# Ledger of designs, part 194: VH-VL binders against q0aze0

Target 1, 268 residues: q0aze0
Amino acid sequence: MKIILVNNRFKENTEKKAQEIAGQLSALNVEVIIDNGLDEPYAGTVDFIMVLGGDGTMLRAARRYGQRAIPVLGVNMGTVGFLSNIEINELAEYLPLILREEYSLEARMMLEVAVFQQQSLLTRVFCLNELLLRSNSPRMLSFALEISGQKLEPYRGDGLIVSTTTGSTAYSLSAGGPIADPQLDAFIVTPVASHIINKRPLVVSPEREISLHLLEEREAIIGIDGQIKMDFGAENRVLIKRAPHPLLMVNLKAKPFFTSIDRSLQRQ
Short names: E, the ipSAE of ESMFold2; O, the ipSAE of OpenDDE; V2, 0.75 times the mean of E and O plus 0.25 times the DockQ between their complexes.

## First folded at step 7 (VH-VL)

Design H7 (framework fv_bermekimab)
Fold by ESMFold2-Fast, scan of step 7:
Structure H7 (fold): chain C 268 residues (1-268), chain A 123 residues (1-123), chain B 107 residues (1-107)
Amino acid sequence: as target 1 above (268 residues)
Amino acid sequence: QVQLVESGGGVVQPGRSLRLSCTASGFTFSSYWVHWVRQAPGKGLEWVAAIKQDGSEKYYAESVKGRFTISRDNSKNILFLQMDSLRLEDTAVYYCARDESYYDYLSGTFDYWGQGTLVTFSS
Amino acid sequence: DIQMTQSPSSVSASVGDRVTITCRASQGISNYLAWYQQKPGKAPKLLIYAASTLQSGVPSRFSGSGSGSDFTLTISSLQPEDFATYYCQQYNSYPYTFGGGTKVEHK
């Protein structure tokens, strides 16, 4: 068995714990690759991915490895988030189940984001939560939104979020988007400070393709899961669609989504 | 417009305490990691501390660890740096800076900075 | 801690000159390297991140290159407003560290 341990390069406690877990796994004849974010993603074949950290570390792991259809387990090491399944102090209890492959998988849709400059594909990235288009200057953006070839009236405002259902509790929520059951597949399209009265979030089929481009020369950026930032100008366009593979999240114990989000919303 | 304004600097004696504030406006303060970065007179930049958008995670440079405490009040859009056991080597202009992060990811790059507030020492 | 070494400490240049500034990391940092410009009496301004990506609004005469441990900032044709001190910064690993700075001054 070969396992990738993904940890947060900004957390000393997580680095130390990753080394301890790697030693434990090696003693059980498991091959371990540690990914602390310093190098390119491991290119070889692996059987399992264990993510040590919070939601941010899971988002990075999903971006790096989510399209490989490999089981990914979130192990929380601090504040409980939405993307972890077990706590670090529970790992010893669940490790035998992991090694025997005695767990279920929950599929979480991902976005495929393709950014073009002129006629050329500049980059293709995947994300678990959302793509954000926003102004990077005091000036409002004017941009075109197309959904499966249907051209909407031009948007004017600070930006737009295209989110997965998993991302419904992230930036989309802060911008006024709905809370979505992560077991549903859908795009959530949430305006950011729209100047157009009654612009509402849209919930659309995951089979839709979403296209964005600027109608006027402005300074703008595209953000991916809050982790990647790219400049976006009038010469650019972006195409967003459902990624070919969902992230396969390991389920070792029941984690009630709705009671978790309800408690989170009661906190100021 | 994005604006960060530091205050609370001044002349202090070694061993004393001082609290710096940074008031943010023009963006959703509660969605960003924010940092303190300092610069001694005529010297280069030194990262001091970082705080997660919800206050749940804090990081410090080794030189200030155990002496400085970073905190924030999202209801007032204010970032704080409580400086205890001040030393002569803490003499610097202190800048608050916004991380390019959104939500949980700490980017470590600083896209907007305040004007700075000077902390200096009397004999 | 990752040590960031900039060279030269200062460079004398004239308007229109090509200026290059080098930054070396004591260990590999991939492309997690930013460049800042600081004018006298002012806060630093982000110019470049991810080693080579220009921040929005930064003129195209600025460019960054390099990966791993060696990085370069180039100003292809120096303008009057470019006389300033430039700093590199790694954000690959905690704690974040800056280079010592390079002052670009009049010849």
Scores: ipSAE 0.005, ipTM 0.491, lowest interface PAE 10.7, mean pLDDT 86

Design H8 (framework fv_bermekimab)
Fold by ESMFold2-Fast, scan of step 7:
Structure H8 (fold): chain C 268 residues (1-268), chain A 123 residues (1-123), chain B 107 residues (1-107)
Amino acid sequence: as target 1 above (268 residues)
Amino acid sequence: QVQLVESGGGVVQPGRSLRLSCTASGFTFSDYGVHWVRQAPGKGLEWVAAISYEGSNKYYAESVKGRFTISRDNSKNILFLQMDSLRLEDTAVYYCARDGEYYDFLSGSFDYWGQGTLVTFSS
Amino acid sequence: DIQMTQSPSSVSASVGDRVTITCRASQDISNYLAWYQQKPGKAPKLLIYDASNLETGVPSRFSGSGSGSDFTLTISSLQPEDFATYYCQQYDNLPLTFGGGTKVEHK
């Protein structure tokens, strides 16, 4: 069995804990690869991915490994979040179940984001939460949104979010989007500070393709999961569709989504 | 327009305390990690401290660890550096700088900087 | 700590000249290197990140190259506004560390 441990390189306690867990797994004849974010994703075959950290670490793991159809377990290291299943102090209890593959999997849809310069593909990334198009200056954007070949009236405002259902509680929520059951597959399209009345969030089929481009030269960025940012100009186009594979999240214990989000909203 | 404006610098005596502030505008402050970087007069740049976007993770240079405390108030878009037990070698212009990453991670590069605030010592 | 050695400490140049500044890390830092420009009395400004990516709004005459432990910043045709001090900075590991700086001066 081969396991990847994903952690945050700048967080001292996660590096130390990753080494401790690697030692424990090695003693059980499990091969361990530590991914602290510095190198390219491990290219070999892997049986399981254990993410040590908060939601940000899980989002990175999903971008790196989510398309490989490998079980991914989020282990919380004391940060508040929605994407972990167990706490670090529970790992010893659950480790035998992990090694015997005695757990259930929950599929979470992902986005495939392709950025073009005219007709040339510049980059292709996958993400678990959302793509954010936003102005990188005080000037509002003017941009075109096309859904499965249907051209909508131009948007004017600070930007747009295209989110998965998992991402419904991230930036989309802050911009006025709905809370969605993460077990559903759908795109949530949420305007950011739109200056046009009646531009509402849209919930659309995950089979649709969404494209965006600027109608005026502006300083804009594309943000992926709040972690990657790319310059976006009038010569650029972005195409968003459902990724070929969902992220397979490990369930070792029940995590009630709706009560968790309810409590989170009350603690602000 | 992204802006970071430092304040709170001044003339202090060794062993005393000083609190620096950095007010952010033109971006969603709560989405970004932020740093303090200092520069002694006529010298190069030295990283001092960093704080993640929500304040959960804090990092310090060894020279200031235990004496300086970094914190933030996301409701007011303000970054703080509480400097205790000040030493002559802490004389510098202190810059706040925005991390190039956002959400949970720090990239460690600085895409925007404030103008700086000077901390110096009386004779 | 990762030590960043920058050379030269100063260079005298004229408008239109090609200027090259080097930066060496004491260990492999992959491509986790940034270059900053600082004008007298001003804050530093990001020019290059991830060793070779030009920051938005920075003129194309600036370019970065290198990986591992050896890095170079090049200004292909020096302009009057480019007379400044330049710093490299690694972000492979904590503590974050800067080079000693290179001052680009008028001949």
Scores: ipSAE 0.011, ipTM 0.514, lowest interface PAE 8.8, mean pLDDT 87

Design H9 (framework fv_inotuzumab)
Fold by ESMFold2-Fast, scan of step 7:
Structure H9 (fold): chain C 268 residues (1-268), chain A 123 residues (1-123), chain B 112 residues (1-112)
Amino acid sequence: as target 1 above (268 residues)
Amino acid sequence: EVQLVQSGAEVKKPGASVKVSCKASGYTFTSYYIHWVRQAPGQGLEWIGGINPSGGSTTYRRKFQGRVTMTADTSTSTVYMELSSLRSEDTAVYYCARESGYYDYFTGPLDYWGQGTLVTVSS
Amino acid sequence: DVQVTQSPSSLSASVGDRVTITCRSSQSLVHSSGNTYLSWYLHKPGKAPQLLIYKVSNRFSGVPDRFSGSGSGTDFTLTISSLQPEDFATYYCMQGTHWPYTFGQGTKVEIK
């Protein structure tokens, strides 16, 4: 068995803990690859991915490895979040089940984001939560949104979020989007500080293709999962569709999604 | 280990230009914005501007617009800041700093800094 | 520009003292995402600034637990619960919510 351990180098003790776990797994004849974010994603075949950290580390793992159809387990290192399944102090208890492949998988849709300059593909990336189009200056954006070839009336405002259902509790929520059941596959399209009255969040089929482009030259950026920033100008166009493979999240214990999000909202 | 290493001290005459370099290592260069901040003697920290190494997009503070140019060379993982029409008031230590792109930090803090480059403008 | 003002501009303290530095912004620093992008930095002569606190109250990796941040909207505080010798420095707050990014003028913590 070959396992990738993904850790967050910005968290105290995660590197030390990753080395400890790697040693334990090696003693059980498991090959371990450590991904601390500094290098390119491991290119070889692996059987399992263990993510040590919070939601941010999980998002990075999903972008790097989510399209490989490999089980991914989120192990929380004490941070508040929604994407981990077990706590680090529970790992020893669940390790025998992991090694025997005795767990269920929850499929989470991902976005495929393709950025073009005119007719040329500049980049293609995948993400678990969302794409954000945002102004990179005090100026409002004017932009066009198309859903499966249907052209909507122009948008004016600070930007737009195209989110998965997993991302419904991330930036989309802060911008006024709905909370979505992660069991559903859908795109959530949420305006950011729209100046056009009656621009509401949209919930659309995951089979739809969404495109965005600027109607005026502005300094704008595209954000991916809150971690990657890319310049976006009037010469650019972005196409968003469902990624070919969902992220396969390991489920070793039940997560009370609705009660957890309800409590989080009451604390704000 | 994230490291930003800047070029050495410069002495320039008024009216000249200066180009300071900032070489990044230990992370994916194109995934993080780089900002420039200066401190003149006896003054506080002053943000000059930032660059996205991925697209080359720049944002400059208004008072430097027309005198400052930021560029990035992805082949060497190096960001440059060029300041033209130098005046004695531009004497300062110039820092490059990385904007954190870790989850939640869409507009992140400046998490890792270069060692600083002293630029002295004297006649 | 969003103006950021620190108080006091300087203070004298002894090792073991509790030190409080305040930062006020001319506008709310709550971003449309719901996050507040207010950070604190420690700066010593001849050295690069160091990040201490980000998003109001989160300690950066390796920062001792004697440093804490608090506040909301336009009023923010950095607290050092028990000053150590290495903490005599100038402290800066910075807002990243609004363009352009702006720093406070700095608070110098001097040995008494």
Scores: ipSAE 0.000, ipTM 0.430, lowest interface PAE 12.9, mean pLDDT 85

## First folded at step 9 (VH-VL)

Design I1 (framework fv_inotuzumab; at its last look DockQ between E and O 0.69; V2 from the best seeds 0.00; counts 0 for: pae E 3.2 > 2)
Fold by ESMFold2, look of step 9:
Structure I1 (fold): chain C 268 residues (1-268), chain A 123 residues (1-123), chain B 112 residues (1-112)
Amino acid sequence: as target 1 above (268 residues)
Amino acid sequence: EVQLVQSGAEVKKPGASVKVSCKASGYTFTDYAIHWVRQAPGQGLEWIGGINTYTGDTTYRRKFQGRVTMTADTSTSTVYMELSSLRSEDTAVYYCARDEAYYDWLSGTFDYWGQGTLVTVSS
Amino acid sequence: DVQVTQSPSSLSASVGDRVTITCRSSQSLVYSEGNTYLSWYLHKPGKAPQLLIYDVSNRFSGVPDRFSGSGSGTDFTLTISSLQPEDFATYYCLQATHFPLTFGQGTKVEIK
């Protein structure tokens, strides 16, 4: 059995902790590859992915490995988020179930994001939570949103969020979007500081194609999961679709979604 | 408008502790981490550590481990940094800074800074 | 710790001059998905530091286009194409790819 252990570079001694867990797994004849983000993603065959950290570490794992249809387990090392399933001190308890593949999987929709320069594909990336289009200057943006070829009235404001249902509790929520059950597949389109009052958040079928482009020359940024940023100008457009494969989240321990959102609703 | 406002200057004796506050406004406090950076007289900038403002999880530079404590008070949108066992070389201007990365992800890119707090340690 | 060394430590220049500051890291700063967490800051006495450039070459919102960043791997450059009176300050690079975060020692840009 071969697993990838994804860790967080900012936690003190995170490499030591990852090596300790790798040693525990090695004693059980489990080959471990550690991914701290400094090397290219492991390209070989692997059976399982274990994420040590919070939601941010899971987001990186999802972008790197989510399209490979490999089970991904979130292991919390101090703070619970929406995407962790078990605590690190429970790992030994659940490890026999992991090795026997005695767990359920929950599919989480991902975004496929393609950025073009005029008509040429510049890059394609995947996203678990959201794409953010935002101004990178003191000036607001004027931009066009198209949904399956249907052009909406122009937007004007600081930007726009296109999120998954998993991302509905993240930046989309702070910008006024609805909380969505992550078992649903949908796009959630949430304006950011819209100057136009009638631009309400939209919930859109996952079968739709969403595109964005600027209507004026402005400095803008495309943000992916709050962790990747790309320059975006009037020569660019972005196309958003449901990704070919969902992230396959491992469930070993009951963690009801609605209990977790109560904590988020108390943020103010 | 994003703003970080720090507490006023302090004078301390060696061996004492200092607690500097950093009050955030103009954004959702719990969505972004806060870091602390200092500058001693005639020296460059030095990173001290950072805190996730939602969870309270912290990361400290090793030389400060055991002497520094960072906390966040979500009800007042305020981060505190306490430095104990002060030495004369801890005399510096201390800045809080917001990490640009949204969520619990830490990029270490500091987009907004507090005005700085002078801490003077002298006998 | 990853060492980040700026050159020069100081320089004298006149308004209108092109200024180039380099930042060299002891290790590659490339991180996940090509992110390179190298940023540049401007700092004046008595004022808060100001972010100029992040991720090597991306200008922060509101920063004038005379500021640009470039480089890759271990070698990075901040360029001021035409120095203005408000640009006399100390400049720092910061690497955040590796724990702990480390600043360069600073480059003081003074009036000639």
Scores: ipSAE 0.517, ipTM 0.800, lowest interface PAE 3.2, mean pLDDT 88
Fold by OpenDDE, look of step 9:
Structure I1 (fold): chain C 268 residues (1-268), chain A 123 residues (1-123), chain B 112 residues (1-112)
Amino acid sequence: as target 1 above (268 residues)
Amino acid sequence: EVQLVQSGAEVKKPGASVKVSCKASGYTFTDYAIHWVRQAPGQGLEWIGGINTYTGDTTYRRKFQGRVTMTADTSTSTVYMELSSLRSEDTAVYYCARDEAYYDWLSGTFDYWGQGTLVTVSS
Amino acid sequence: DVQVTQSPSSLSASVGDRVTITCRSSQSLVYSEGNTYLSWYLHKPGKAPQLLIYDVSNRFSGVPDRFSGSGSGTDFTLTISSLQPEDFATYYCLQATHFPLTFGQGTKVEIK
């Protein structure tokens, strides 16, 4: 068996724990790769991924490995969130189940985000939570939204969020988007406005495609899962689709989503 | 408007402790981590550590581990840095700085800073 | 620790001059997915430091166009195309790719 341990470079404790866990697993004849993000994702075949940290760490792991159909377990390291399944102090208890592959999986839809310069592809990224288009100045943006070839009326505001249902409890929620059942596949399109609310959030079928572009010469930024940023101008286009493969999240322990919403969101 | 307002200057004896506060306003407190940076007289900027206000997680530079404690009070939108066993070389202006936090992930960029707090350690 | 070295440590310039400051790290600052956690700050005595450039080349909101950042890997540059009176200060680069976070030693830009 081969396992990748993904840790959080901003939390030294996760690195130490990864090394400790690696030692334990090695003693059990399990091959371990530690991924702190400084290197390219491991390209070889692996059987299991453990994410040591919080939701942000999980998002990174999802972008790096989510398209490879590998079970991904979120192991919480003393933080709060929606994407971890067990606590670090529970790992020893559940380790035998992991090694025997006795667990259930939950498929979570991801986004495929493609950014273009004219007709040239600049980048393509898969992400678990959301794409954000926002102004890079105090001025509002004017941009066009197209859904499966249907052109909506121009949007004006600070920006726009296209989120998965998993991401509904992230930035989309702060912008006034609905909370969605993570077992549902859908796009959530939430306008971002600091002063004016001009449009309502949209819930869109995952079978549709979403495109965005600016209608005027303005400086904007594309953000992905709050971790990737890139400049976005009038010459750029963004295309959003459902990712071809979902993230396979490991369920070792029951974690009721709806009963945990209040507790988890009170800190935001 | 984003603001970080720090507590006033402190004068301490060697061996004592100092606790500096950084009150944040103008934004959602838990969406950002707070780092502490100091500048000794005639020296450059030195990173001390940081606290994620959402998760409560802290990270300290090794040289300060065991002497520094950072805490966050969400009810008052205030972050504290306590430095113990003070030495003369701890004399410096201490700054708090904001870093965007996305859950347990940080941006690594300090976009807004406090005005600074002078801490003087002298016998 | 990752060493960050700025060049020069100090320079004298006049209003209108083109000023270039370099920052070299002992290790690559490239993180996965193309991120490079290198930022530039302006610091005046008695004032709070100010963010100028983040992620190597992005100007922070409100920063004048005369400031620009470039570079990759281990070598980075801050350029002031035409120095203004308010630009006389000490400049610092910061790397956040590796822990601990480390600043360059600073570059003091003085009036000639």
Scores: ipSAE 0.659, ipTM 0.882, lowest interface PAE 0.8, mean pLDDT 93
ESMFold2 (binder alone), look of step 9: mean pLDDT 92; pTM 0.946

Design I2 (framework fv_inotuzumab; at its last look DockQ between E and O 0.58; V2 from the best seeds 0.00; counts 0 for: pae E 3.9 > 2)
Fold by OpenDDE, look of step 9:
Formats: structure tokens, C-alpha cells, sequence
Structure I2 (fold): chain C 268 residues (1-268), chain A 123 residues (1-123), chain B 112 residues (1-112)
């Protein structure tokens, strides 16, 4: 068995814990690779990914490995969130189950985000939460939203979020989007506006494609999962689709989503 | 408008402690981490550490570990930096700075800064 | 710790001049997802530092287009295409790819 331990480069505790866990797993004849993000993703075949940290760390892991259909376990290390399944102090208890592959999997839809300059692909990213288009100035953006070839009226606002249902409790929620069942596959298109209440969030079928581009010469920013940022201008286009593979989240411990919303959202 | 407003100048004796505050406004407090940077007279900027206001995680430079404590009060949108066992070398202008955060992730980019707090350590 | 060295430490220039400041890190600042956590700041005495450039080449909101950033790996450059009177200050680069976060020693741009 080969396991990747993904830790948070900003949190020394996660690195130390990763090393400890690696030692323990090695003693059990499990090959371990520690990924702190400073190197390229491990390209070889692995059986399991363990994410040590919070939701941000999980998002990074998802972007790096989610397309590879590998079971991913979130191990929380003192942070409230939606994406961790067990606590670090519970790992010892569940480790035998992990090694025996006695766990359930929950498929979470991811986004495939492609950013173009003219006809040239600038970047392609699979992400678990959302794509954000926002102004890089106090001025509102004017941009075109197209859904499966259907051109909507030009949008004017601070920005737009295209989120998965997993991401519904992230930035989309802060922007007024609905909370969605993470077991549901759908796009949530949430407008980001300061004082204009005219457009409502859209819940869109995962079978559709979403495209965005600016209608004016203005500087904007594309954000992915709040961790990747890039300049976005009039020459750029964004295409958003359902990722071809869902993230396979390991479910070792029952985590009731709806009963935990109030508690988890207190920090939002 | 994003603002970070720091507490006033402090004069301390060696061995004492100082606690500087940084009150944030104009944005969602827990969406950003706060870092502390200082500048001693005639020196450059030096990173001290930071606190993730969402997770509560703290990040201290090893040089200051054991002497520095950063805390965040979400009810008042205020971050505190306490530095103990003060020495003359700690005399500096201390700045708080905002860093965009996403859960347990930090960007490491300081987009807004406080006005600075002069801390003088002298016998 | 990752060392960040700026060059020059100081320079004299006139209004309208093209100014170039370099920042070299002891290790690559490239993060696996393509991000490079290198930012530039302007600092005037008695004032708060100001963000100019983030992620190597992105101008912060409100920053004049005369400021630009470039570079990759370990070598980075801040360029002021035409120096303005308000640009006389000390400039710092900051790396945040590696912990601890480290600043360059600063580059003071003075009036010639």
C-alpha cells in the first residue's frame, strides 16, 4: 500500500504529524509520500491520500490529486470545517480500517476550469469549491455569462461565483448563495454585488457548461478555491464544466451535514 | 474601506511585556489573517508572525517563539500581539498587516497595513 | 531560512527615470500549483507600507501602471517605468513560499 500525506506548508504541526504518521505507516510496511506542496504532485500510483489540516489543505489536495480517483481522507487538525472526516486524535483508531480499505466513499463533484487567452489555453484546473470572477478595482464589472450556449443578459456587478455544491458553504454562501446538499451534483452561480438586488443565484445542471468573459476593457481577477489567483482581462475567457472525475472522499465517521451547519457556519 | 488601526506608542522597561492591538474594519474579519512586521531603527522590515483569524492558528518566526503571543477577538475584530521579556533590540515600529486567508491557507501577501506602533524599550 | 537579497541597496534617480530593483532568493519561490509568493512593497518613513505587486507580476488595486513586476524561480524584478515624485521611498520584496516569511533588506530610492 502506498499513501500520500498532504500537509499544510504554513502549519508546522502538520509537517511534524505527517512525519510521525509516516513513521508509523512505514513500520506497517506502508509506503508513504509526504506532500507539502513545494514539489510537483507525486505522479506514481497511490492507494490512499490523507490530508492533514483544514479545508484549505483539502482543497489543495483535491486540485492536485482529485482527478486521479484516489480515496482522500480529511484529517482535521484543530480547525472547524466541512471537508475533514476525522480528527487527528482519532487516526490511530481508524488506521486499521484504512489499511484494510474498510470505508465508504462519497463522490463530490469538482469543477473543470479552463482559462483562455483568445484561443490559447492558459490554465486548466480541477477544483472542489469554486471559481470566482471579481473586479480588481472598486468599479463594477460588465461581463457575459453563457450557459450551454444560452447567452444571458450582460451582468454588471462586483463579480460572479461558480461553485460546486461542496463549495456552497464557502464563498458562495458569503455572497448570498444557497446552502446545497453536498451529495447533489450541481453548479451554483452566485452573483457578487454590493447593493444591487436584481439577480438571484442560479442552480444549474452539472451537464451544462458555463462561460464567462468581460464586456469591457477592465482588469479583473480569477480566483480558484481562494488559493489560486490570476489576472483576467478582456482577452480572456473562462469555461467551466463538471470535472470528468469526482473527488472520492473517504467516509470513516458519520458526519451529519445538516445538523452541523449551524455550528460550522458560526465562524463564517 | 479597509482599515487597520493600531494602538498607541509604548515605552517599556527591559524584561517587561507589551501588548499591541490592531483593530480591523471595512471587511469580514475572519476572511483574512493578520501578520505582524516590525522595523527597528535603521533596519529593514522583519516578519514576526501571523494569526489566522478563522482557524485561530498562529505562525511565529522561530526567533520569537516563546516570547510572542498573537490572539484574535472576533467580537471586536481586533488582533493582539504580545511580546514578553522585552529587550532593547525590540525597540521598533510594529505593523499589523492583512493577509488574505482561505480556511487554513494563507496567501502571504500583505495588502493593507496598520499605521504602526512605536515600541521603545529602554532602561 | 530562505534569504532574499535586493539589489541595489540604494540608488539615486530623477523624476522620469526608469528604475529597476532586483530581488534574489536563495531558493526557488515557485509553488507546485504555479504560484510564486513574491510581493513588492513601498515604504515611506512614518507611513504604513503599501503593497505594490503580488504574485510576482500582479499590480495591487490602485497601483499605477508604471509599476510592474517580473521574474521567476529565484530572480525577480520590480520596475518603475517613469519615476514620479511620490515614488521616492524604500522598496521591499517579500517571499512567502517558505517559512519563515522573509523580506529583502530593502532598496532606498533617493532623489538625485
Amino acid sequence: as target 1 above (268 residues)
Amino acid sequence: EVQLVQSGAEVKKPGASVKVSCKASGYTFTDYAIHWVRQAPGQGLEWIGGINTYTGDTYYRRKFQGRVTMTADTSTSTVYMELSSLRSEDTAVYYCARDESYYDWLSGTFDYWGQGTLVTVSS
Amino acid sequence: DVQVTQSPSSLSASVGDRVTITCRSSQSLVYSEGNTYLSWYLHKPGKAPQLLIYDVSNRFSGVPDRFSGSGSGTDFTLTISSLQPEDFATYYCLQATHFPLTFGQGTKVEIK
Scores: ipSAE 0.768, ipTM 0.908, lowest interface PAE 0.6, mean pLDDT 93
Fold by ESMFold2, look of step 9:
Structure I2 (fold): chain C 268 residues (1-268), chain A 123 residues (1-123), chain B 112 residues (1-112)
Amino acid sequence: as target 1 above (268 residues)
Amino acid sequence: EVQLVQSGAEVKKPGASVKVSCKASGYTFTDYAIHWVRQAPGQGLEWIGGINTYTGDTYYRRKFQGRVTMTADTSTSTVYMELSSLRSEDTAVYYCARDESYYDWLSGTFDYWGQGTLVTVSS
Amino acid sequence: DVQVTQSPSSLSASVGDRVTITCRSSQSLVYSEGNTYLSWYLHKPGKAPQLLIYDVSNRFSGVPDRFSGSGSGTDFTLTISSLQPEDFATYYCLQATHFPLTFGQGTKVEIK
């Protein structure tokens, strides 16, 4: 059995803890590869991914490995977020179940994001939580949203969020979007500081294509899961689709989504 | 308008503690981490540490480990930094700064800063 | 700790001059997916620091286009294409790819 351990670059004990866990797994005849984000992603076949850290570390793991259809377990090393399943101090208790593959999987939709300059593809990335289009100046943006080729009335404001249901409790929530059950597949389109009265958040079928482009020259940024940022200008377009594969999240411990909602509301 | 407003100047004796506050307004407090940076007289900027205002997790530069404590009070949108066992070399202007990154709270993109708090340690 | 060294430590220049400040890191600042956590700040006496450039080359909102950042790996540059009277300040780079976060020692720019 081959496992990737994904850890955070900024936890002083994360690398040491990852090596301790790797030693324990090796004693059980499990091959372990450590990914701290400083090296290229492991390209070979693996059976399981264990993420040591908070939601930010899980987001990076999802972007690196989420399209490979490999089980991913979130192990929290602090306060439990929305993307972790167990705490680090519980890992030894659950390790036998992990090794015997006695767990369930929860599929989480991902976004496929393609950014173009004119007609040329600049980059393609995957996203677990959201794409954010935002102004990079004191001036508001004027931009077009198209859903499966259907052009909506122009938007004016600070930007727009296109979120998965998993991302509904992150930036989308702060911008006034709904909390969505992550078991649903949908796009949630949430305006940021819209000047257009009654531009409400939209919930859109995951089978749609969403396109964004600016209607005038302005400095803007495309953000992916709040961790990848790209300049975005009048010559750019972005296309958003459901990713080919969902992230397969491991469930070892019952962590009902609805009992955790109050924590997200307190973030407001 | 994003604002970080710090508590006023302090004069302390060696061995004492100081607690500096940083009150945030104009944004959702728990969306952004707060870091502390100081500048001693005639010196450059020095990072002390940061706090994730959502989780309460902290990272401190090793030289301050054991002497610094950062806390966040979400009900008042205020971060506190307490530095204990003060020495004369702790005399500095202390700044709080907001890290712009939502998920990577240690990105070091400090988009908004407090006005600074002078802490003077003298016998 | 990652050392970040700025050059020069100080300079005097006239309005209209092109000013170049370099920042050299003791380790590569490239992280996952090419993210490079290198930012530049302006600091005037009696004022809080101000963000100019983040992620090597991205101007912060409202920063004039005479400011630009470039570089990769270990070597980074802040350029002021035409120095203005309000640009008198001390400039700092900051790396945040590696723990702990470290500032350069600063570059004082004095207008003649």
Scores: ipSAE 0.425, ipTM 0.779, lowest interface PAE 3.9, mean pLDDT 88
ESMFold2 (binder alone), look of step 9: mean pLDDT 92; pTM 0.949

